# VHH binders against 8-oxo-dGDP phosphatase NUDT18 (nudt18): the designs that were tried, part 6

Target 1, 325 residues: 8-oxo-dGDP phosphatase NUDT18 (nudt18), of Danio rerio (Zebrafish) (Brachydanio rerio) (q568q0)
Amino acid sequence: MDSQSSILEENLEKILRGEGLEFDSVAEQVDPVTLRKNVCYIVGAVIFNSKEEVLMVQEAKRECYGRWYLPAGRMEECESILEALQREVREEAGIDCQPITLLLVQEQGPRWVRFIFLAEETGGSLKTTAEADDESLQAHWWDRKSPLPLRAHDILSLIDAGLKYRRNPWFPVTQPVDFPCHVVCQRLFLTFISSRADADDRLWLLMSNNNTSHHPRLPIVVSFRTYISKAVSKLIEDCMPSSYISVHIRGILGVQHNGRIPGKTDGICFNTLVLLENTEEGAEIGSPPSLETDCYRWQEVTNQGLKAKIIERIKDGSVLPFQSL

## First folded at step 21 (VHH; from c4 with S106A)

Design d3
Fold by ESMFold2, last read:
Structure d3 (fold): chain B 325 residues (1-325), chain A 128 residues (1-128)
Amino acid sequence: as target 1 above (325 residues)
Amino acid sequence: QVQLQESGGGLVQAGGSLRLSCTTSGFTFSSYAMSWFRQAPGEEREFVGAISGSGGSTDYADSVKGRFTISRDNAKNTFYLQMNSLKTEDTAVYYCAAGRLPDWIAYYWDEEISYDYWGQGTQVTVSS
C-alpha cells in the first residue's frame, strides 16, 4: 500500500484513540507560555464511593470558609495534569485516586483551562477536622440529596456528568498524554461531510501543505492571546473567507501536556474534532468549501472503516466535551 | 479598544477621605468582576478589593477592611473605591482591573492573573 496513506491512517487512528502524536513545530513565531504567568490550569475530581456518594471538601479559604466543593486546585510547576489531580485530591481530601477519564474541559479567555476528571478512590483516609489546614478543613462523602452549603453550584452538572459516564460511557476513555508542548494549541480534526441524495456520504479532512514533511499532517492552530474556540474560527476565516460555512467544535479527541520544564513545556495541545457545515440554503453541495490559500488542502478519507469511525464520533457526539466561557 | 480610566486621585491628609472612579468602555461591564490593586514605590502590586459583576459579592485586603468600600454602577459602567480614614501607608498608585471570572476562577480574584484589562493608574498620596 502507499506508504504516505498508511502513515496518515495510522496517525488518524492514534488521535481517534486518544494516544496523540508527538508535538510538531508551529508555523507562527510564538513565545512559550509560562504556568502562573500567562496560563493557569485547574484540575477537579469527581469521585464516587460504592453508594454513589460524591467526594466533597470543606473550604478553608476565608471567602468561602466552611462551604463545600469538589476537590480542585491549580496545577503547579514541573507536574503533569494527572500528577496535579492526584496531589490536589490527596491534599484536600486525604484520598489517593486513579483517574478514569476526563469528563469536561473548560476554558475562559486566553489563560484559564479547567480539567474535570472522573476518578476512583484507591487508598488513603478522609481528612478530618483534626487535620484541617490551609488546603481544606475536612472531607466527606455527600449523598447528593442532603442540604450542604456549596461554594458554588457549577459542580452539580459536573457530578451529573460523572454519574452519566459511569452508567453509560458515551465517548472513549480520554486521559492526558505525556507529550511536551510550548504553546496552547489545537491539532484540528477538521471535517466536512458532503451529502448527495443518491449517494453515501463522503468525508473530507483538512490537511496542511507542509514542505518540511513527506507525509500529510493535520493543521495546528495556536491560541495566541485568544480563546481556544476563537483560534479555530480564525483559521477558517483565513482559509475560507468567501464561504458560507458554520463551524462546530464537536469536542476533544485528546489532550497532550508534559509540564516538566517551566517556561518551556507549560503548553497544551488539544486534538480537536471540528465539523464544518455549509450554510448556503437550498444548494446541493458535493465538495468541500474552496480554500483561498495554498497552506491547506482537502483530503478525502477513502478507507471505509476509518470513515465510518469518524462519522460515528461526529454524529453520536462521542467526544470529550469542551466548554468555552 | 477596551479602556479603563481611573480618576479621583490626589493629595490628602492622614485621616481624610478620597473617592476613586474607574470609567470603563469596550466590554459588557456587568459581565466582569472589577478589582482595585495598588503599588507603593519599590513594592509589588497588591490586591485592595474586588466586586462581582452583579455587585452581590465583595472582598477586601485585611489592610483596608473596614476603611475602604468598593461599589459599582452598572448603568454608568463605572466602578468606585471609597477610601476613608486614610493612612500614610495607603500612599500608592491605584489600578482598576477587570476580568471575566466564572465561579472556578473567582476563587483567585485576589491575584493579578485573574484580570484581563488594566487601567493606567491614579496616584494617591497621604501626607502626615
Scores: ipSAE 0.634, ipTM 0.823, lowest interface PAE 1.2, mean pLDDT 88
Fold by ESMFold2, fold request of step 23:
Structure d3 (fold): chain B 325 residues (1-325), chain A 128 residues (1-128)
Amino acid sequence: as target 1 above (325 residues)
Amino acid sequence: QVQLQESGGGLVQAGGSLRLSCTTSGFTFSSYAMSWFRQAPGEEREFVGAISGSGGSTDYADSVKGRFTISRDNAKNTFYLQMNSLKTEDTAVYYCAAGRLPDWIAYYWDEEISYDYWGQGTQVTVSS
């Protein structure tokens, strides 16, 4: 294939492996986000010992004093996501850790994102009550059965997800990658599968039509004044207005963040896998939906190995989950 | 269009009481946590208290605990602050705020960044 096609395929492989791609400026004129001013990021850790007990911290904050939760806290200026995770676990529990994988990314509106990790203990010692401070009172391993007064029950499904992943991983190890971004946005791995009863399925990707680089690029949608997950729907409405198409956000292939320059690199780019499905009953679709704009085009994935990898990721449960309220 | 409108402010003598109301429109009130913040001129805005969407949880700043009571009436889309034993230090513009707060954000409900919508404020002046 030509240089343009091989560059695209190399970039798609990087995204599928969770390695990310450098982030370009978006065409829309938007101001950069700023940590603690208009975005706030939270890290949380699920850590098990050899008995499959989970690391818990006892809260020092007055409103939940004495209640128990996962090690968790807000990202600080000039930190990567992984640095924030390791700092929070050290401060609250006294434990050194190494991340294994992201388990879940959660968002609420344009301002709040929580990153939940499965991680492993690599050193340190549990914080005792003699070491209590404003961060936490102490840390313990919890057998997940004995009574323990929890700050909130939202962590129970997170603990279960960590245990499930340890036993039977269902998506590739996914960790944040060190690429700067000035906005909260999604790079869309947006797919359509066309079918005929008598032929193999064909896979199509939505591509951006701009001339910013020498190779085609995946679309980027920015979430400034809308929920992060709703930005995908707006792109679809702008270029494919139809009542016969359903949008399925399958999950996240990767997370890109740097954080080194406050107010300039505080953004996040999610590499998001999206499937479009035709909801018209009984129809067999030989081609992707018509586009009502010049901003995008459909590109068929003709490399059979790459096609197979993408289809495998589309299947249920094969990507890092993304949760919106 | 989302609107939050405070009312009930005014001049009151120290030791007195005052009740503030926040009437809301343009969103599903019961889905939102509500909070009061206050700001004296030249000062940063500070947390006064918050109540969950259901009304089942409340919290107050230490400076007002035991003197102020927050409540909500989800049938009337209205949020209240009952202020008792007022001190001259309570003099400020009082703002109501609304945010959709799952538990992991609600941990920070004493911070301005947690809230999506804000009222224009109502002046409370406590004389000696």
Scores: ipSAE 0.540, ipTM 0.772, lowest interface PAE 1.5, mean pLDDT 87

## First folded at step 22 (VHH)

Design e1 (from d3 with D59R)
Fold by OpenDDE, fold request of step 23:
Parts: structure tokens; sequence; C-alpha cells
Structure e1 (fold): chain B 325 residues (1-325), chain A 128 residues (1-128)
């Protein structure tokens, strides 16, 4: 009993640190995703210079010709997320960059995932009009004040997020870690906090109850054609149909991706922190919602240090933002 | 269940006109961008045109620009392709597609992967 608990705690700590875990069990029946076939990943960079100007690129694409956007593009086969970012920034802006942290993950489908990074310039030179190609016309440092015809205004919030993070990082540096995954999925750090009057908060984790595995595992949800958020909701509905549960995706604790084998390891595993709240009037505050399936079980986190860490992350929102669009 | 059904295809002479319709069900039509793709024999599927959910924005492939017009009727959950001045090169199976294209995906509006739902297609044949 003690050994299993110890392993679980270690794994939880790894996840909290943004580290990866081996992907052991996806439902055998889910086909691997293939980059650019049935899933697309986009990388984008928010890069500031010493004057707090933001690196912008002018679009060469006909539909948005001459408009400006952040360096961004689709990932290619056999590259990591970081490699893709560096490549795109170089191609579009002529700048070499070092990723600092993920700022935002956006998903739609889950056929589309965009990774927005805060990055810093390490070298190169701004792309000029003389160097214009299909990737971009030129690059410019934008003071964020001067008029600039933007491709889309969605980048403004990204830039703001970058500025905010630089000034006051509100979550730990989060970088993709090299772990192979064949599908786009979420490892769910599903939490429930039970508060009692005059007592310490109790923290519960929803665990997968696999008869075949001797070790407690966090649930993994796979979404092939559904939003990740919906997949989580569905899991909760399936497990707790009689309960009034509000599902709060707090954010991402880690991103696992390999991408080295096309069509095999093009998947992404998001370690996602989720808070469940019971919204039922008069609900028992002292225990997690009842499960109507044996596929899952509640595990109380008894390690005080670990409990405190997890609760802090939940309360502070010190996680990588995740947006479903 | 999401359904997209194309209609209006057929045989037409070069220089003629044809109007395709795509009727949809199973999703909030107004929230989706609609697109036409076409596939000629032995060729890859290609983008024809698209319209935003609100209908306020339209896009066309260069090959059909000025000849084809896309429209939608959100009250009828129907998407249209008016094809004028048809050419033999326009002969293809035409597919209706639906997708949610937020700003960052809208950049890829001409990509098949941008669209979530597809019709079965309707044959358009333009004779010389």
Amino acid sequence: as target 1 above (325 residues)
Amino acid sequence: QVQLQESGGGLVQAGGSLRLSCTTSGFTFSSYAMSWFRQAPGEEREFVGAISGSGGSTRYADSVKGRFTISRDNAKNTFYLQMNSLKTEDTAVYYCAAGRLPDWIAYYWDEEISYDYWGQGTQVTVSS
C-alpha cells in the first residue's frame, strides 16, 4: 500500500513540475494522428526586444498580403514543437530565437492546436523586403502603438500575455517535453477539494481504476473529433451522472510531444489540471461526488506537502493557460 | 447527427450556369464557415470558395473568382454556390464543407483540414 502511494506521489510531483510521464494506455481502438493529415499544429512566437517592441512579420500570402502578424506557422513532420518555433521565426523574421516558455495553448477540434511561446532573440537579422519570399515579406519591431495593419487582432492578447508574463511570471516555465504519444489526449489531473468547517481542506484526485494495472493512474481522455473540454465533461458525466458537477479546466501542467515518427508519434499529451466543483445545493461538503462506475476511484491526497502544492496551483491559477475555441 | 447534402449538380454546357446547394443539419449553422471544394478526376481536391458564419466575408479561388458566387441562408441552414460562365475545367465533384474558423485557423481557410464536416459531393459536368 505504501509503495503504490509513493509512486503516485512521485508521479504527481513530476507532473506538477511540468515533466512527462510515459503514455501507457490509450484505448487500443484509437487511430494515431498524422500531422497535416488529420491534425495540425501551429507555433507562434511573442518576442520582445530591449525596447519592448514586438517582433512582427508581414504576410506574403495573397489573402492577407501586406498585413502583419506574429511569427507563426504550421509544424512540419519530424520536428519538435521547439524546433518548429525556431524554424518559423527564422524563416519569417530572419531571427534566431530561444523559447522561454509556453504562454498559451489553443485547441480546436482537436484537429488544430496552437502553441504560443514567449521567446527571446539570440541572433539573426530582421528580414528585409529584399529577402521577401513565400514565408513573409519582411519583419519589423513594432512599438505596439504605431498603426499597423494586422492580419488579425487575436495577437494583441497574446502580446499582452507575453508582457504580463515578463513582468510577473504567474506560472512556472513550461516547455514541451519529449514523450511520444500517438493521439491528441489529456492526462487529467482531476481534483476535488472538500472543505469542512474548522478543518483542513481535503484534496481528492480522480484515478483510473484499471484492473490490469497495479498502479494508480491518472485518467486519460482522447478526443479524436471533439473538443478536449467536451471530452472531460463527458468523462465526468459518465462517472457522475447523478451529480451536479462543474468542470473547470484550470490549465496545463505539461505538454508531451515527440513528433519524430510521422503518423505514429505525432500525438500530444496534455497534462491538464481540472477542478471539479459540486454545484448541488446541500451537497455533502466533506466528500467527493459519488461515482457510478468502477472505472474510476477517488484517491485522497494525504501527503500534506503535495496537497498544499496542488491546492496552491489550483487557487493561484499558476498553470499554463489553455483555450478551447 | 451532422449532415451536409449537396444538390444542384448536373450536366451543363460551357458558358452556362449552375447553382449548387448544400443543406445542413445537426449543428449551429451560423457558427460555421462554409466552404466548397471540388475534385476533378485524377486530381486532388481543391478549394473553390468559402463564406464566414455571418456571411460577411467571402473568399474564392483565383480560378473561379468573378465567375462563382457563394452565399448562405442561415434561416434555411443552406449554403449556395452560383456558378456562372462555366468552363470544361470546372468539371468535378463538388463538396460542401463546414468548419469553425477562428481567426488563427481562418488563415488556413483553403485547407481541407480546416473543415470538420463534409458532404458526399455532387457531380458537375461541363461539356464543350
Scores: ipSAE 0.768, ipTM 0.884, lowest interface PAE 0.7, mean pLDDT 93
Fold by ESMFold2, fold request of step 23:
Structure e1 (fold): chain B 325 residues (1-325), chain A 128 residues (1-128)
Amino acid sequence: as target 1 above (325 residues)
Amino acid sequence: QVQLQESGGGLVQAGGSLRLSCTTSGFTFSSYAMSWFRQAPGEEREFVGAISGSGGSTRYADSVKGRFTISRDNAKNTFYLQMNSLKTEDTAVYYCAAGRLPDWIAYYWDEEISYDYWGQGTQVTVSS
């Protein structure tokens, strides 16, 4: 009934569907990230034909010359993530593609993020040796059984994830959405589930107390000079230092990026699902951890339909996987 | 606190040899790929060579291949560059660098952005 409660619930539904929200401010004063200067993004494609053979490209780079890999490469200036994917597949394999979903997001250090997509062929023709260039020598469909000299074996688990998703999707279709962002950051869907012996579970979300906004907002943490995963832990240490809690990053609900203005919009906002669990021995904890700051507050999710959706995503792990190396 | 410190630089005659060392602390050395870069006055910094965390794979820039050898001693947390048959063109400040390079980043092993930690550099001067 409450206008602010209705707005919050609508925004939570958008995030759960992967639609994102406009990104307009952060709590920290940090410079924008810049592609190829302090961040690099890689896109990679898992594409199957009707026989479940996977699209492979033969590498032209001297150190891995003649070895095979998935179509993959670095995002360039002024590209969206999806545009980078389509460009790399076209350049290396000669085919056009349409993304189906992200399969995995990987991070390494403060600088590198890789986006792996399941995608489908929509046109073009496989690159032949007559079309070899600096990007690749040729492209083939691989039956995943015949011997093939691979550039690296990391792609085997990615191919398996693509097959698994095709057969039995375990999370909603998740694709990057077109919202500008100047930093690498996370909007936190940070949850706590309180359990009582005689009652249903209660779901709590951490909300920002930023009084610049007229409605509740989810917290945003910036990944300044640190792993994306570590930024969440730092927020917890700052606002709940006395608590016996463990932090569980369940995965990504959505990815926001625009890339249109080099040095201004090269950032990414991840909408990240996080579960806090009490590790205190011998206690059934009925309330969320105490907060040692007034920057945040706990908000109970009282809408039963929304609560059920969120708890299901948490318990089933029905979210885009995130890997920190 | 991560530290990388180069040593062994100096003046050497063309055709001679020199060995650089990079001593490291503050990280699990065997988990990091190590590299040498160099920068001559007025030039951009260029890749010299790299070695995997295990030491099983080495790679070199064309300009030094066959003359320079990279090695590491994981027991001593130390990384080496043996430079033989030195040329005046090898005159530069030499930097050691460390990075965790999973395969999808290792593809870019010759780029500065692949490495997170850098030493202060040591001067190598090759006289004619």
Scores: ipSAE 0.630, ipTM 0.824, lowest interface PAE 1.3, mean pLDDT 87
Fold by OpenDDE, fold request of step 23:
Structure e1 (fold): chain B 325 residues (1-325), chain A 128 residues (1-128)
Amino acid sequence: as target 1 above (325 residues)
Amino acid sequence: QVQLQESGGGLVQAGGSLRLSCTTSGFTFSSYAMSWFRQAPGEEREFVGAISGSGGSTRYADSVKGRFTISRDNAKNTFYLQMNSLKTEDTAVYYCAAGRLPDWIAYYWDEEISYDYWGQGTQVTVSS
């Protein structure tokens, strides 16, 4: 019992640090995703210079010809997320960059995922009109004040997020880690906090019982043909009375991706922090919601240091933001 | 339940015109971009055109530009494809599709993966 608890605690610590865990077999036989066939990933970069100007690229595509956007593009086969980012920035702007952190993950169902990075310039030269090609016409440092015909205004919030993070980083540096996954899924760091009068908060984690392994594992949900948020909700509905349960997706603790084998390891595993709240009037405050299935169990986190860390992350919201669109 | 139903297909002579309709239900029509795709026998499905949820923006494939016009009636939950000056090369099954295209996905509105819901298709045959 002590060894299993120790392993669990170690794994939880890894996840909290943004590190990866080996992908556990999903109970449901889900077909692997294939990049550009049934899933597309986009990378984008927010890059500032010393004058707090933002790197912009002018679009060469006919539909938005001459309009400006952040360096962004689709991932290609056999590249990591970081490699894709660096490639796109180089191709579109002529700039070499170093990713600092993920700023935002956006998803539109299981089909589209966009990774927005804060990055810094490390070299290169701004692409000029003489170097125009199918990727872009030119690149420019934008002072964010002068009029610029934008392709879309959604980049404004991204730029703001980059500025805010630079000024006051509110979550730990989060970068994709190299762990193979065959589907788009979430490893759920699903928590419940029970508060007692005059006592320390109790922290509970939902654990999966479906694994052939004797070791406690966090639940994994596959986001197939559904939004990430819906996948979480479905799990909750399946395992507990949902009428009085509020589900709060706090954010992402880590991103696992390999992408080296097309059609096999094109998946992504998001380590997602979720907080459950029982809103039932008169509910016992001292215990997590009752489960209607044996597929899951509640595990109390008794390690005081670990408990404190997890609760702090939940309360502070010090996680990578995730947006479902 | 989401439903998309195409109508208006048929046989027409080259140089003729057809108007396709796509009637929808089960979702907030005005919040979705609508598109037409087509697939000829032995060929891959290809983008024909699309219109934004508000109707303010339209796009067309180069092969149909100037000949085809896309419109929508949000009050009727109906999407249209007016096809003029039809060519034998326009012979295909035409599909209606719907998707929520945020701005960053709208850049890829000519991609099938951008759309969540699809109709069953309607046959258009253009004879010489």
Scores: ipSAE 0.779, ipTM 0.890, lowest interface PAE 0.7, mean pLDDT 93
Fold by ESMFold2, look of step 22:
Structure e1 (fold): chain B 325 residues (1-325), chain A 128 residues (1-128)
Amino acid sequence: as target 1 above (325 residues)
Amino acid sequence: QVQLQESGGGLVQAGGSLRLSCTTSGFTFSSYAMSWFRQAPGEEREFVGAISGSGGSTRYADSVKGRFTISRDNAKNTFYLQMNSLKTEDTAVYYCAAGRLPDWIAYYWDEEISYDYWGQGTQVTVSS
């Protein structure tokens, strides 16, 4: 039988590579989320041609008629995130595409999540005005310099992120992984680094002690009524209430979704990298914060290779970014 | 704690006017778009109109366009619906709602899921 330590290290490596893990059961009874009832997911695409011009679509909707935006739209029932991306780009721009990587995940409360992809053209032809419909009027490649009336300016930073990644990737390719999930939740890769004046830093991970698994597991927090960062903060308040700790969500190591069964698999599991920092100045912290519960425990990462990989991902810009509020 | 409280509902004859108010607390009012929805008995709740946080952009359902006017007073944290030329089909419970709508959600300004906070509602009855 394989050791528990070997299994844990294999699972941590999978999470770090963005491969995900099958969705674990949750101890609490929670209702599944339902697409277009209590969650809405939006996909958007940044696509460049060989001249680094970006794919733009001209809006048909009355309130923004004739204005330009990235190809984007809401996910529909029974489709994966990637299928929604490909459908929206095809419908609005006439272009077939293949995702390269997620560039950014945005949320506004637990109900709205937007997935921005860098993608590449694989076929199709730009939609012309002769093909105008309710989805869009036409599509063009934009040189990013000529005047173009935009629906909104929020896309400019998204286009810039796509250019930056295309030229010099700063995090590993991260794409949604096909695992069903019934809730919006995070699997927490939650780290604490202890420091001493003349010794190497030690790295600690928060692990779950739940009875539903024979193996060490990363904690799962459900976001059914609150923001992602609030759910993490609530866990910290509940299990570490006497600590002077700031919570830093570094970003997303992976995204798990399936979408095949409406009302049952409409959820998303984010594999989220979190760093806890000591807010008490001048203190030498030799061990992680005390836990007020037996639901969790701290596990030191003693494998030096794995420790180095985790620390590298903690640095700013080395993980898929996440924006809230 | 966020609170939205509607007032000003009542009974009015067709062709008449009525003004609803929504007083708010517990959030930065100017950061939120505000909206009115209404629900007649046995029907789904429907969009009436919305105003941006700055007050510079307004939108209306076609059924009320030209008859209803929305406005906000950010100094008083209050949101208004002026209803003129009322018809019997305007009879409903009217709800105010608030949502923080970044550009990518503002596209869906007329949908309930865009709004996070809801009032308790005020009854408007338009008689023949």
Scores: ipSAE 0.668, ipTM 0.832, lowest interface PAE 1.0, mean pLDDT 87

Design e1 (from d3 with D59R)
Fold by ESMFold2, fold request of step 23:
Structure e1 (fold): chain B 325 residues (1-325), chain A 128 residues (1-128)
Amino acid sequence: as target 1 above (325 residues)
Amino acid sequence: QVQLQESGGGLVQAGGSLRLSCTTSGFTFSSYAMSWFRQAPGEEREFVGAISGSGGSTRYADSVKGRFTISRDNAKNTFYLQMNSLKTEDTAVYYCAAGRLPDWIAYYWDEEISYDYWGQGTQVTVSS
């Protein structure tokens, strides 16, 4: 059992470091997702030069012709997320790039995910008007102050986040990792912190009770026809329906994707940090919520180093942000 | 319990006019972009037109531009397609659809995957 606990702790550390874990836990009767049929992934890039000007592209599409936006576009078949990023920046701006970190993951339902990267220029030359095509008219470095007609203002907060991270990172470098996945799902660091004035905080993780498993595993929730964020709430309602609980998705510890085989590996596994809070005033807060099923159990994290790392990520918000619209 | 229900379909002579309605319930109508798609026999479903949640922006497929008008009445939770100067090529099942289109998805406003909710469709037949 102690060797099983050691394996679990090693796996938790790998996830916390952003290394991920090979995806092997699957509801085998769920059909794989397929890029551009029932999922679409968008990559976008925030890239600064040495003067902290941001790379912008001038749109060629009729409805936003001549307006400016970040380099961005949809992932294509057989691409990794990083390959899509590099292709889109080269196509639209003429620039080669390397990722520094994911800055933000955004979702709209189970079909749309946008990955925003902070990245750095590694080569190429800015696209000029002589090179205008259907992808873009040209690319420029924008001083972020001069008037510039934007396609949409949603990018302003993304640019600000990139600048903030560049100057003072607030979460560890987080990159997509190359692990295949056939569905859109989340591996949950689903946490509860018991806190009393007269005692140190205790940390609990929800674990799956798989009768055939030789070691405990983190729960995996598949997102089918619903928002990634709502799939977590459904799990909570199913196993803790009698509790006064609020669910707080703190952010993403890692992103796993491969994309090599269309219709087989087009899915994404998010390693998601979730905090449960008891909302009932006067309720006992010394124990995690009661479970009304034997499919899951609470596991206290007693390794003090690991506990401290997880609590820090929760309390400081030191995780890759996740937005749902 | 989201519901989209088309009405107003039928048989019309070429050169005539027809007005389709889509009555909605189960969601905040003004927060959703609305679109019409159509599917002729043996063909893929194709985009006809869309209108933003506020009603301030409309888009049309080139094949219907100038002949069709899309509008919405947010007080009645109803979305309309006015079809004028109808051609036999306009014969199809017409579907209404609804989607939330943040700025980064609105770029793909003419694609089916952008819309979450769909009606069952109403037949429009244009006779020569």
Scores: ipSAE 0.639, ipTM 0.825, lowest interface PAE 1.2, mean pLDDT 87
Fold by OpenDDE, look of step 22:
Structure e1 (fold): chain B 325 residues (1-325), chain A 128 residues (1-128)
Amino acid sequence: as target 1 above (325 residues)
Amino acid sequence: QVQLQESGGGLVQAGGSLRLSCTTSGFTFSSYAMSWFRQAPGEEREFVGAISGSGGSTRYADSVKGRFTISRDNAKNTFYLQMNSLKTEDTAVYYCAAGRLPDWIAYYWDEEISYDYWGQGTQVTVSS
């Protein structure tokens, strides 16, 4: 096995496990993002007790005074995503929590990213009205049936997602990993599956042909002023302009973030699983779409175990959900 | 191309009224929350008020609450700021801004970062 192939396979396995990869080359031409200046991150927690009640906090902010929401807030400088979550839950609800998994990532790109966690209570006590402050008025466990004036109804789907995951985890536990990034970007796990009637499916990955590295690398796309999800479409359009390609973002395999150096490492790298489909009538299904650039190449995944894992993730949708709003 | 153009600014005496308009093009107006910000000389830009895409929700800064009214006409792609009982401290360049704010971001619509597009601004001067 060629040393390069082995390295690639190892890296792919790491990504599939939700682990991070270091950037070999930082796109020098892209300005770093700065938290609360040109990017804002929000963390939110879905926490259930033994009675399947959900932890809710009552808003102290004037505009939504007295309404209820999930514990959620903006990340601050020099904290990790997990630290931010724990801080917010403590500040707003008086509860100590341990994140179980990322449940959902939402973006309105790339200025806003929200990380929703399923978490569990590990200690603390519910914030009471006597402890009311600018963060919140109080916290309580909501049975999800009793009337409660909500700040917004978007939390209902989040709660449902949490319940669903608890009952049947449909993707592996996914936690942010500590890898520095200076921009909001995606490492793209771009896949194409070619099905043959009498043979096993072939799996192709789109790889970057960077002259600076002799090692195959997954493409990285940076979003500046557009939705993170649209960056993938643009890449495909650029690489395959003559092809009719449907781009399916399946979800996130991992989240890389450091956040320790303001204005330098405030970025996020999403390891994103994408399935490409050729939608052209009569298109040959046996091969990946032709590339019209030398910046990228198709690499067939020949390792049977790895191939099976990747295809399973694609087919089952066993990835962290990602929503562009 | 997205365009936001403010109009209606000018000189007015304290206690007077002024109506600003923001005319927009290049995006689906009704899908965007609209906001007014203002910046006085030597001061930071500050939130004045905002309205949801549907017009069903509004927010005002405390300094203008009860005096200013925000409205929109989605058929005309126009956003308005009615300013009554003007004070000298209201003197500023007024900017309109547009942002696509889902519910979870709308909580922060008083933040500049929430908005994607900005006008060039219109000068409002309130004399004593």
Scores: ipSAE 0.702, ipTM 0.853, lowest interface PAE 0.9, mean pLDDT 92

